# VHH binders against HTH-type transcriptional repressor CarH (carH), part 17

Target 1, 299 residues: HTH-type transcriptional repressor CarH (carH), of Myxococcus xanthus (q50900)
Amino acid sequence: MAERTYRINIAAELAGVRVELIRAWERRYGVLTPRRTPAGYRAYTDRDVAVLKQLKRLTDEGVAISEAAKLLPQLMEGLEAEVAGRGASQDARPHAETWRESMLAATQAYDQPRVSDVLDEVLAALPPLKAFDEVLAPLLCDVGERWESGTLTVAQEHLVSQMVRARLVSLLHAAPLGRHRHGVLACFPEEEHEMGLLGAALRLRHLGVRVTLLGQRVPAEDLGRAVLALRPDFVGLSTVASRSAEDFEDTLTRLRQALPRGLPVWVGGAAARSHQAVCERLAVHVFQGEEDWDRLAGT
Below, E stands for the ipSAE of ESMFold2; O stands for the ipSAE of OpenDDE; V2 stands for 0.75 times the mean of E and O plus 0.25 times the DockQ between their complexes.

## First folded at step 4 (VHH)

Design s92 (from b02 with R98K K100R S102L G106E; framework vhh_brivekimig_d4)
Fold by ESMFold2-Fast, scan of step 4:
Structure s92 (fold): chain B 299 residues (1-299), chain A 121 residues (1-121)
Amino acid sequence: as target 1 above (299 residues)
Amino acid sequence: EVQLVESGGGVVQPGGSLRLSCAASGFTFSSYAMSWVRQAPGKGPEWVSSISGSGGSTLYADSVKGRFTISRDNSKNTLYLQMNSLRPEDTALYYCAKDRYLWYREGMDVSSQGTLVTVSS
C-alpha cells in the first residue's frame, strides 16, 4: 500500500548528500529515477536513499562520481540489505528532545556551563545542518515562544541565544569558501530575528556559495552601498516579524529601489510567505522550497 | 525514514467543515515546524498554514485566515487542520509537510500522498 517516501531535502539529510549534488547526479549520471507524487513533487524511496548513501561513501573515499555510478549494479545486494535495515534507524531522534530539554532546564537555571556542555555534545554528535534543524533552531523557537508568553525572562532568552549564535558563527567560519557564486544576506530593516538567516547562510556555504552575512538591522540605503561595492550575484533577505501588507510593501519597495534593477533579490521567512503576492508584483523572488537552493547556488 | 500520512478529506457542501489529520513518524516531531500545502486541479501548490514545533506560533495564508485553524499534538505525533466555512475554491489535494528553520516555504517537494477535499453543492 503506502511505501515510505521522502522529499529531496530529507533524502539529502538521510544520505548525507547535498540537494544540489543529488540533482547533478540524477541529471548527469542517471543514478536515480525518483517517483513523482500526483502533485508533481519528487518522492525518494528508502532504496533511493540507500543508493545515495553508497554514492556518497564512494565519492568520500575519492572515487569519481562517474566511476561510482558504474559500480552501482555490483552493489545491488548490499543496497537491498541496507534498505531492509533502514526501518531500525534512530538517527538523532531519541537525543534531540533530550538535548533541547536539558538546555532549556539549564537556561532556566542560568547554568551557562551546562548549556555549553550540551551544545558541545550536540555538535559532536550531529552534522552542522542537522544540529541546526533538529536541536538548535527548535530550541530557539521554543525559547522565543516562552519569552513571548512570559515563562522565560529576557536574560534567559539572551543567555541561550547568544551561546547558540556564537556556535553557528563558528560553524559558518569553518565552512568552505564559495567557488563561483556570491550572495549578500541580510535581515529586513528593523528585523531582529536572525536565526533563520544564519541557517540559510550555513546551507548556502555547504552548497559552495560565497556568503557575505550582514545580519540584522541593515537599512536599505546601507545595503545598496554594500551591494555596489561587493557586486554579488544575488541578495537574500530574511523577514520573520508580522507586518501589515501595506508596511511590507512599503519596505520591500524601498529595498528594491535601493538595489540595482537587474540584481536578483530573494526573500525568505514567515512574513515573505504571508505576502507572496506583493513580492511577485515587485519582481522579488520568494524562497519556496528545495528547488530554490539550486537557483541560489547557480546550478 | 520519515513518513507523513494525511487523512480526513471528503466531500462537503459550501459552508461545511472538515478536520484533516497528518500522522507523522520517523523523526522528532516536536523539533520541526509543520505545514499544510494544497494543490487545486490544474494549479500550482499553495501554502495554507504553518505551526511551530511547540505549537506556540501559527501562520495562515490570507485566503484561509479566520476560517482554518492549524494545531498539533506532539504526544501523538499528529498535525491537524480544522477547516470551517469551506468554499468551492478550497477544493484541492491537501498535503502536510515537515518544515525547516531555513529559508523554506513548504510543499515544493513533499513525501506525503495527500488527502482530497471536495467542496460542492
Scores: ipSAE 0.122, ipTM 0.563, lowest interface PAE 5.4, mean pLDDT 80

Design s93 (from g4 with S102Q Y104F G106D G107A; framework vhh_7xy4_2)
Fold by ESMFold2-Fast, scan of step 4:
Structure s93 (fold): chain B 299 residues (1-299), chain A 121 residues (1-121)
Amino acid sequence: as target 1 above (299 residues)
Amino acid sequence: QLQLVESGGGLVQPGGSLRLSCAASGFTFSSYAMAWVRQPHGKGLEYIATISGSGGSTYYSDSVKGRFTISRDNAKNTLYLQMNSLKPEDTAMYYCARDKYQWFRDAMDVKGQGTQVTVSS
């Protein structure tokens, strides 16, 4: 099962409880029993982190930890109900299409307040990553296709894209900074599609990775200079626009040559998968599935 | 419950055609890009094609471009792959997959059980 988990140091940061205190609470009061990875270290779920946050709140309010621990079953019942509610909200099957169509109609009408209202509703109903996956990314794709077909104007496309971008940037700013790994993320040199890259940055931040986001239109040589200064653990590149195999190979070869030989380079996006054999020849990883997020995060 | 069920595979001779189908349930089908991927015997997964949620954008692997066509019917929650001019090299288990991110492709979020395609004389 693909459930997000954190090691104790990350759980401590997210909950605002120091590692030593988490260990003491677990040892003396048995407040939670984290799962173990195949490698043998503790894995804390979002539920575990939420429990730690609630215990911290109670102890900060002056409740002794022994009394807070006695309240844990009741807190877990409320939390489990909340998680079940989030699960139901995450399974927003009836609403995803309605929200998307409402925002599309509002965009066509230049009704910025209505687009804002629906965005607020989406973000209240779904966690950030689910909002991106199920509503925002499909909406932006649909808008882009309608713009290419001529049924939406550049102004209509820009209106909704800028509103979504602002929300994604705000979510990125609110996410905690990572400590153990650092990734530099950029689009291919001539790539304009950045929303997928923003979504990737948001997920990596939630996995505890420090992200330096360079965005659109970064020439290969400038990326090389930035990497030498920042010394990241990996580089992630987004490429969506269709290109020939020859053009793709030429561009990727220049990118590979601009970067240190031993530095892991990952590429994502529709164009990267279309040219998988080229990526393999140039020792570049193609992002293909959910398990690759853990590889990028180093866990 | 979230499910992807592939069908339409079989034995076909070189130059022949097959149409694969994937029935999706348990999620808002039109909200997700969908992909076809394949795995030849003893080899890793190979990407074939992706289609956007609306069906307006399609992307293909170099090895199948011009021979395969990906399409979808959102009213029926069904994904299709029309395979023409089949080659022995197309022999593989074919999987339907849900894509989470359109632009920085978080592919194979959910993958079905697969349908076998064998191209042989």
Scores: ipSAE 0.303, ipTM 0.688, lowest interface PAE 3.9, mean pLDDT 81

Design s94 (from g4 with R98K K100R S102T G106E G107Y M108F V110Y; framework vhh_7xy4_2)
Fold by ESMFold2-Fast, scan of step 4:
Structure s94 (fold): chain B 299 residues (1-299), chain A 121 residues (1-121)
Amino acid sequence: as target 1 above (299 residues)
Amino acid sequence: QLQLVESGGGLVQPGGSLRLSCAASGFTFSSYAMAWVRQPHGKGLEYIATISGSGGSTYYSDSVKGRFTISRDNAKNTLYLQMNSLKPEDTAMYYCAKDRYTWYREYFDYKGQGTQVTVSS
C-alpha cells in the first residue's frame, strides 16, 4: 500500500540497465509486468528494480536473457522471502507500538514498576540501536508532545524520562570503546533536552567513535576549555528548544568563537534546522540525515 | 495522535513544476516548525526546507534554493512545497516532518507515508 514506485528512467538508473533494454526485455521475453498508474504510466516497484538488477547480473555473467527469464519464478520466490524479511521489521512495529502504549498507560497511572518491566523487556528483545530507534526515541517524543498538550503532567513526564535516561546511559557505558576518532557532545547553553544527544552518543559509540558526553547546560566558555584539554576531532551540539533567530545566532556565535577555528562543529535538533542560514554563515554543519553519521565517524 | 498526510507528487518532465501538500492533525500545528525532507531511492534522507511555526522564517538546502518555496496555512493545518524547474536529481519520496528531531538518523515524529516525485521523460 505504501510501496514506492519509479518511472522507467529511474528504474533503469537504479538497476544499471538501459531504458531500451528494459523495454526489449519486457516486449520480447516478458520478464516484467510493471504496474500502471491511474494516468497510464509504468510504475516499477523496488521488487521490479531488484529483478532488473538480478537479470543484469546474470546477463553480465554470460547467461542468455531467455535463460535468465526462466529463473524469474525462483527470483520472485527469493524476493518474496526478502520482502517477508523486510516485513519482519514491520511485524516488529506492532510490538514496539504495544510496548510504547503500555509504558504510556503505566506512566499515566504512576506505575513505575510496570514502566521498568517494559523497559527491561524492550532492551532484552532488541539490540541497543533498534531499542532506541523503534521504542525509546518514539516514546520520548510522544511523552514530550503529551506534556506540551497538557495530557501528561510534569511529574509523569519526569518519571518516564528519568527512567529512559538511566537505561540510555547504561547502554552507552556498555557500547564498544572508540579508539580512532573522538567527538565531544554537549547541549546548547540553557538547553535541557538531552535524550536525543544521548541517542547520538550511543550511535557514534557503536560506529567506533570515542565520545565525551558533557550533557545539558554547558556554557560556551566551559566547552572551549574542555575542547582544549580533550583535543577532539569534532564537536557535536544539540539544540531542541525554540529560540528567536537573534538568540540562536548570538548563542551559536559565542559557541563558534569559544572553539578552535579549524575544528568541525556539528549541530543537531529542531532549532538548528529552523535556523540553517545562521549555521551556514557561521560555518557550522547542520545534521541532516543518515549520511552525516558516516561523516562524523570519519568513514 | 499526530498524523501527517502528504499528497501532490507525480510524474513530471524536466523543467516542470509540482506543488506538494501536507495535511497535519493531532498537534498544535502553528506551534511547531515544519520541514520537507526527501529520500532518493537507495540514498539517505535529505532536508529540503524548513519553515518556522509562524511562517516568518524559511530555510532551504543549497540544492533547491531559488527553485523550491516552502509555505504553510496555519488556519488549515497545511504545509506546502512549491517545486519549480524540476531536475531528474529531484526524483525522491518526499516527506512532511514535524521539526522536533534531535541527532537521530531517522526522524522521530510521524513523517507520514510520503509522496513520490519522479522527474523523467
Scores: ipSAE 0.017, ipTM 0.285, lowest interface PAE 6.4, mean pLDDT 78

Design s95 (from b02 with D99G S102M G107P; framework vhh_brivekimig_d4)
Fold by ESMFold2-Fast, scan of step 4:
Structure s95 (fold): chain B 299 residues (1-299), chain A 121 residues (1-121)
Amino acid sequence: as target 1 above (299 residues)
Amino acid sequence: EVQLVESGGGVVQPGGSLRLSCAASGFTFSSYAMSWVRQAPGKGPEWVSSISGSGGSTLYADSVKGRFTISRDNSKNTLYLQMNSLRPEDTALYYCARGKYMWYRGPMDVSSQGTLVTVSS
């Protein structure tokens, strides 16, 4: 679900509970642990509002707040089931499609303010990783495909791509630095597609991994020198552009030889999936999906 | 050490033809999309055409569709732009550029030299 937050007066309005009562419930019974904004204000989530609605319902039915608070663990389980059910019905995916359609239409009209407004709405409604996976990455894929088919001009493609890239760089800068697990991320030599690598860096940092992002244009020998100096726990490589099996094997062999034996090497992207047999032969892991994030994070 | 050297510009009458060439060195040419960009006197740069690394995909600005053809010879590390039915508004300095107009930004490198195309009578 979206991690949208509200200040106490808005949460009170949404839940139908007076501000004074919310403060009393929190202070005396600890029923909520709202997040804090950078300025130190309390930030209430949709889940917090749902908890308040249920507490109001119980107290309206004559249950004392102290007893309602003791039922909170069971109430939270019921709310998580309800939120999961509502999440399926009001899932970000239906909204994601609408947001993508709105941004495409705005892009075709050269309506930069509208594209900006929708991007801001997406980032307010969804956590960074979900925003990337469900809206931003699919939008960039749609835009590239439409440009290749002649539906979008170069100017239209640049308009939206520059705005999306700026948002991703901002999110990455704001992400936690990580502590004990360390990964070095780079594109394959001469790989131009960096958006997937930026998304991977963002996800790993949110999983608590320290990321050294080298980006595009890193020769194998320079990657080897960086790895020798930094001594990371793994190397992650991005490869998207189509390559022959021979070219892929030659490049990956050179990369493997430049890196310490026994250091885990992971490759992601369309080209990696097309050449899995080569990766397996060279003892390189191919990123397949969600389960692999935990393996990269060391959990 | 990336080098892009254009040639083939000149003065031509309206309706005439020219073929521009770009000799590339210092990188694996076949691994990069390539583009042509032009800048008319007193105007900003305008993207003209792009070609994928394999040559399998091409794209054109609406102003040149049907008149210009982009191609490449990966064995010679050379990019071409065949310009037919030239018009006075095609008058510009033409630049070879490494990279495709894509998601993250325009071409990675643009030649500083350029080749001048003048269409006049």
Scores: ipSAE 0.007, ipTM 0.114, lowest interface PAE 10.5, mean pLDDT 77

## First folded at step 5 (VHH)

Design t1 (from g4 with T50D S102Y; framework vhh_7xy4_2; at its last look DockQ between E and O 0.57; V2 from the best seeds 0.00; counts 0 for: pae O 4.2 > 2)
Fold by ESMFold2, look of step 5:
Structure t1 (fold): chain B 299 residues (1-299), chain A 121 residues (1-121)
Amino acid sequence: as target 1 above (299 residues)
Amino acid sequence: QLQLVESGGGLVQPGGSLRLSCAASGFTFSSYAMAWVRQPHGKGLEYIADISGSGGSTYYSDSVKGRFTISRDNAKNTLYLQMNSLKPEDTAMYYCARDKYYWYRGGMDVKGQGTQVTVSS
């Protein structure tokens, strides 16, 4: 359908750039070629507004406009990807709760085709990481809590969790291939909770990290053998189930001993954060949040 | 515009109690797990507790388990931390954080500006 366009005063407001500056940039650097409306006015697209925002950001950071304009081909490629993703994301945020509600209702009715249809809608509308953040992971957490409270049966929980897991695996297979750093990811021995590990793997793949995903319940000895063969840059471990500090320390000690002393070991999940002092004593990094992704990815 | 605003900090004697609040806006509050973290002066961030989007599951660090209680009110977009039996080592800047489900409960991406808690005789 017809692309949304804006007159120059609206584009200026949306981008935070004065009208006179937009015209100067067009005139002197040719960074935009706005289309003409049937009435003859210059029309700015959402893409044009995104370009203006990027140029403003760079110039606000002290980059000369002539230098920013020379980077335009790279800016255009990145903005094309951003605009495409933003359009889908904008429409989907008000509906994330609706999608989750629809899947819960379908789950209660054992309606596998309906759950599948809604999952397909989500994945068509959202980029993979947004789908994980806003829909898939919150749904699985809610379903697990409803199972614990007796509001859902085991069969209902399994129906939706297996379908969501299948979609997460598909997203992993489609994710960019990593080229610059290699991580081996596994759950603790005896740890069955996989969703968080799959999410971490997906996020790392989108950072360009090569991920070898070993999955649930990896014994320490087997992890050690895999690491010797693979020679990764780090190991990432997930531990969720509640454990006493003593049990956690015993298990982490066995894991640490099975791995090379100089190899960075990261632990994520509720049990890891709960027993942070144990991790510190064993020279194991605890994953806390967004700022740690760059440390893991080596960027 | 995404915002997390903590309040309720202050000066309290050892053994006392405080209740921290965090007002959230600019995102769908119920879709996200939330966490409290703290930073003692001159030290790194320390995880305290987290709670699922629905409020149905919670986790606590060893250092506060049994003394602190995390809760949320999704109708008011507010996260809480009830702090009982306070000790001098609880003195820190306390931050509310939006948590994601990477590693299940380890994906904090946004942190507030913090509220100071000081426990001293």
Scores: ipSAE 0.626, ipTM 0.838, lowest interface PAE 1.6, mean pLDDT 84
Fold by OpenDDE, look of step 5:
Structure t1 (fold): chain B 299 residues (1-299), chain A 121 residues (1-121)
Amino acid sequence: as target 1 above (299 residues)
Amino acid sequence: QLQLVESGGGLVQPGGSLRLSCAASGFTFSSYAMAWVRQPHGKGLEYIADISGSGGSTYYSDSVKGRFTISRDNAKNTLYLQMNSLKPEDTAMYYCARDKYYWYRGGMDVKGQGTQVTVSS
């Protein structure tokens, strides 16, 4: 798999370091030697970003950059060993399942502290997006299914969902702000399930997209007003709960009408996929998969 | 290596039935929701149906609801699509896809090579 690379702006955002500072550090201390794209642009790897984060951490702690640069090899060896040790565990799958099972068991026992502890472990072990994709989202799906089947109570569902939500919000807070493209994200007016939307927000933020998150049960008219004020590049909508084709069409029509003509509108969720023909008629894009993230990000 | 291999496609008359299969390998099959999608010639990808990892929940598009049934055998790492009452409009390349959990049932991240279904008199 081609190593993911970032432009300097994105690397800067990910690391929380100013572009000018990155350039200065590179020039003065040789701490990074980023690859260059065929077009001559610096391409930063995840490793590079990690280096930048470490330098930032040290400098924030009051360490002179010159000294931090000297310490970097030792720190990186430790990090690489940790990352290699973590990377060698390629099959985080077994761990992911174990974490989910642990959290589920804790949920069943109404042990919120234990859920929290496992979440902390997950987030310490995995990058944010990986944590979401491999642990949090599957957990929520499982919790939802169990609730629907009557094996979990509403209280249990709420217990774990609230914990996961809090972590997602924290991850969003820590994510890059995004600068180049702006998306407004909202749930359908009657949609209460916002976890998918939070995940989408997280993904988009990490793709460098600026996100305005409006959350659950957003009225169409209010969304319209927000979009007029913010002038985003696109709107992302989430709809999970099942509904009739007619109801879906009515709602989506109302939403589309509330938004500026020509503004790209995306919709995701199980309900959206179920009514793809309606979306097509209304010129609304249905989120299908990984490729659509790039489309949303404009990359 | 992650692999999805579809089979069971073919030519069938209107009103007929087909059963598609998808053999999955290279990942923990039961841990992922799976989906069937199709692409008619000259048209975009269309979602047909999905099923949760456990098989406890299923979703269908309006276009196939009541006619198609998605199921899975986790012991065999196989996804199925029973297609009944087939119509000419169902003619398409059919793909098995692994689903990610972005909206409790997110988007597909991997799909197979596809199997052609043609419904014609």
Scores: ipSAE 0.062, ipTM 0.540, lowest interface PAE 4.2, mean pLDDT 86
ESMFold2 (binder alone), look of step 5: mean pLDDT 85; pTM 0.862

Design t2 (from g4 with T50D S54K S102Y; framework vhh_7xy4_2; at its last look DockQ between E and O 0.41; V2 from the best seeds 0.00; counts 0 for: grease 25.3 > 24.2)
Fold by OpenDDE, look of step 5:
Structure t2 (fold): chain B 299 residues (1-299), chain A 121 residues (1-121)
Amino acid sequence: as target 1 above (299 residues)
Amino acid sequence: QLQLVESGGGLVQPGGSLRLSCAASGFTFSSYAMAWVRQPHGKGLEYIADISGKGGSTYYSDSVKGRFTISRDNAKNTLYLQMNSLKPEDTAMYYCARDKYYWYRGGMDVKGQGTQVTVSS
């Protein structure tokens, strides 16, 4: 997997360090050697961000930057050992499957405490985004399929979904606040499935994007009012439930009309992808995958 | 190493049929939703269809609904796309993609090298 990289402005935001200071630290003390993009821009890794955070911490504690720079290798060895100890890529895959199966079994047994315990284990073992991508999202999809097929009841679905939601909200709360770019995220007016939107919010927060999350079933007019008040850089919409092309177009048209002209609007979810042509006609971006996160983040 | 390898593309007449296959390796296939996407020459990437990890749910774009069928064999780590009633507009490079669960099937993170489908009289 291509190592996630950040532009300097995002790295700065994530680390809580001014861009000018980062440049100064690099130049004066050689604490970072960021890769450069083909376009010549500095690309900072999560490791780089971690280094910046450590330097910030030390300097905030009154340590001279020159001294902090000298201590950094030792600190990073400890962090890397901790991260390597944690990052021994235990192929989380087998564990992910085991966790999902455990939670599913607990769900079937209406054992909410067990679901909670397994969730705690997952979140202790995996970084937030990895937990979401490899465990939580797959679990929810599986739960949804089983509900649809009649193998899980509505109560069972609600039991596990509410637990996962609570954890996601907690992860969002703990995520970086973001300041460089601002996105307003909402579900379609009739959309009740917000878990994907929460995941998107989590990803964006970790990319340094400020997120205003409005949640499920947001009326178009209300979204418009919110956007006028907040003046975000973009709007992200989630639509999961299938609908006819006509109904989709009507709804999306209403949404687009409620929003300022020229404001970038993104839509994600199964329904959105199914109606890509409609989105294109309305100048709405359809979220397709990993590459679009950079676009959303403005990186 | 994660790998997706598409096959089954070719030249077909309008109204004809093709079956595409995608062999997956390097990850737990059944744990991921999979998708077919296509890219016509000079155009952007277009979503075609996706299928859940266990194969219990499928979604289709408006452009292929009723004509294409996505399926999977998890025992064989293989994704399929049955394409019927092919049209010239279906001419494109077709890619198999692993779908992450953003927005409940909203994010593709890996795709294969693709297989060319050409529909022409």
Scores: ipSAE 0.379, ipTM 0.731, lowest interface PAE 1.7, mean pLDDT 87
Fold by ESMFold2, look of step 5:
Structure t2 (fold): chain B 299 residues (1-299), chain A 121 residues (1-121)
Amino acid sequence: as target 1 above (299 residues)
Amino acid sequence: QLQLVESGGGLVQPGGSLRLSCAASGFTFSSYAMAWVRQPHGKGLEYIADISGKGGSTYYSDSVKGRFTISRDNAKNTLYLQMNSLKPEDTAMYYCARDKYYWYRGGMDVKGQGTQVTVSS
């Protein structure tokens, strides 16, 4: 099987590097040795494009090209892993929308066996975190919106959400046991949306964190008692459903007061981001994005 | 290559309006929630709003609710932010972000380069 290749002008466009610069880098530093086609054109692979992107990034950040080239052996190791994973990710992209559409159609027809079959296909094709990010969570969001707009009944919404939940619980139980920190995860009081908490737990387990999962609708006082017994390194709270600023502040105040002042408390979910100023006043960390996983996991 | 390119920033007077746009490429736009965030000078990133992949639901921070409107056109792979009743406190670099379903709905994984919005007399 022949690997996909590009002529130099296309490789230049993909990498954001001028053709002249690619040629200079190739000649002066030997960072690439592209094959030539029988017609005499340079043939650049996806790996070559990835190398060019990394060299461009480093030089744009002020690293001398000679120094960037010295980093190349380690960069090539990581890029080979990334290219292989990127190819798998690209292969999954055309299917993610199709899988979601198939499950939605099956849901509309109350066809539980077909939803199950598609879920099995997704989980066979994708690693757990990608399956959650690209298929399961977007599907649940879409289904919930259709229910709210009247396009799906509550029975249809429940049919798919219960099946997805069962698979997420199974993925969580199969995930590695974390050992380097201990987090206690719970939903806000009165919060019924557990799926975000399960997704966060799954991700933390894959980062090596030990997770005690308390689930939905945990009263502040009960959380406090659990924390005293478990002595975790942090608490992670999920709040998805929209709340007024007043209700959010009242609830978060009770939660903060039930927990030791020195214990890090993180809150995630759309409601948390909506009330970021309240969280800051109460010295509670708001999860904002990918960069926060390291802070939450303590790595 | 995943790209998010913001535009539409500029200088406006208090009470004015601006419409920001974000052109997305390199991923299936309709499959992802999208967000706007901003960074005032000398402060961290502040979440502004997000919108689901199909556009059926939106969330807004308390600081902009009622004044800003997020929307998207999936046929054009474009995210928008309509900003009305602008205040000097809205002065910031505004970023378009792809919003992953971390904690079900809330977390950015990719951010654009930003467009500056300055609200001054």
Scores: ipSAE 0.617, ipTM 0.845, lowest interface PAE 1.7, mean pLDDT 84
ESMFold2 (binder alone), look of step 5: mean pLDDT 85; pTM 0.868

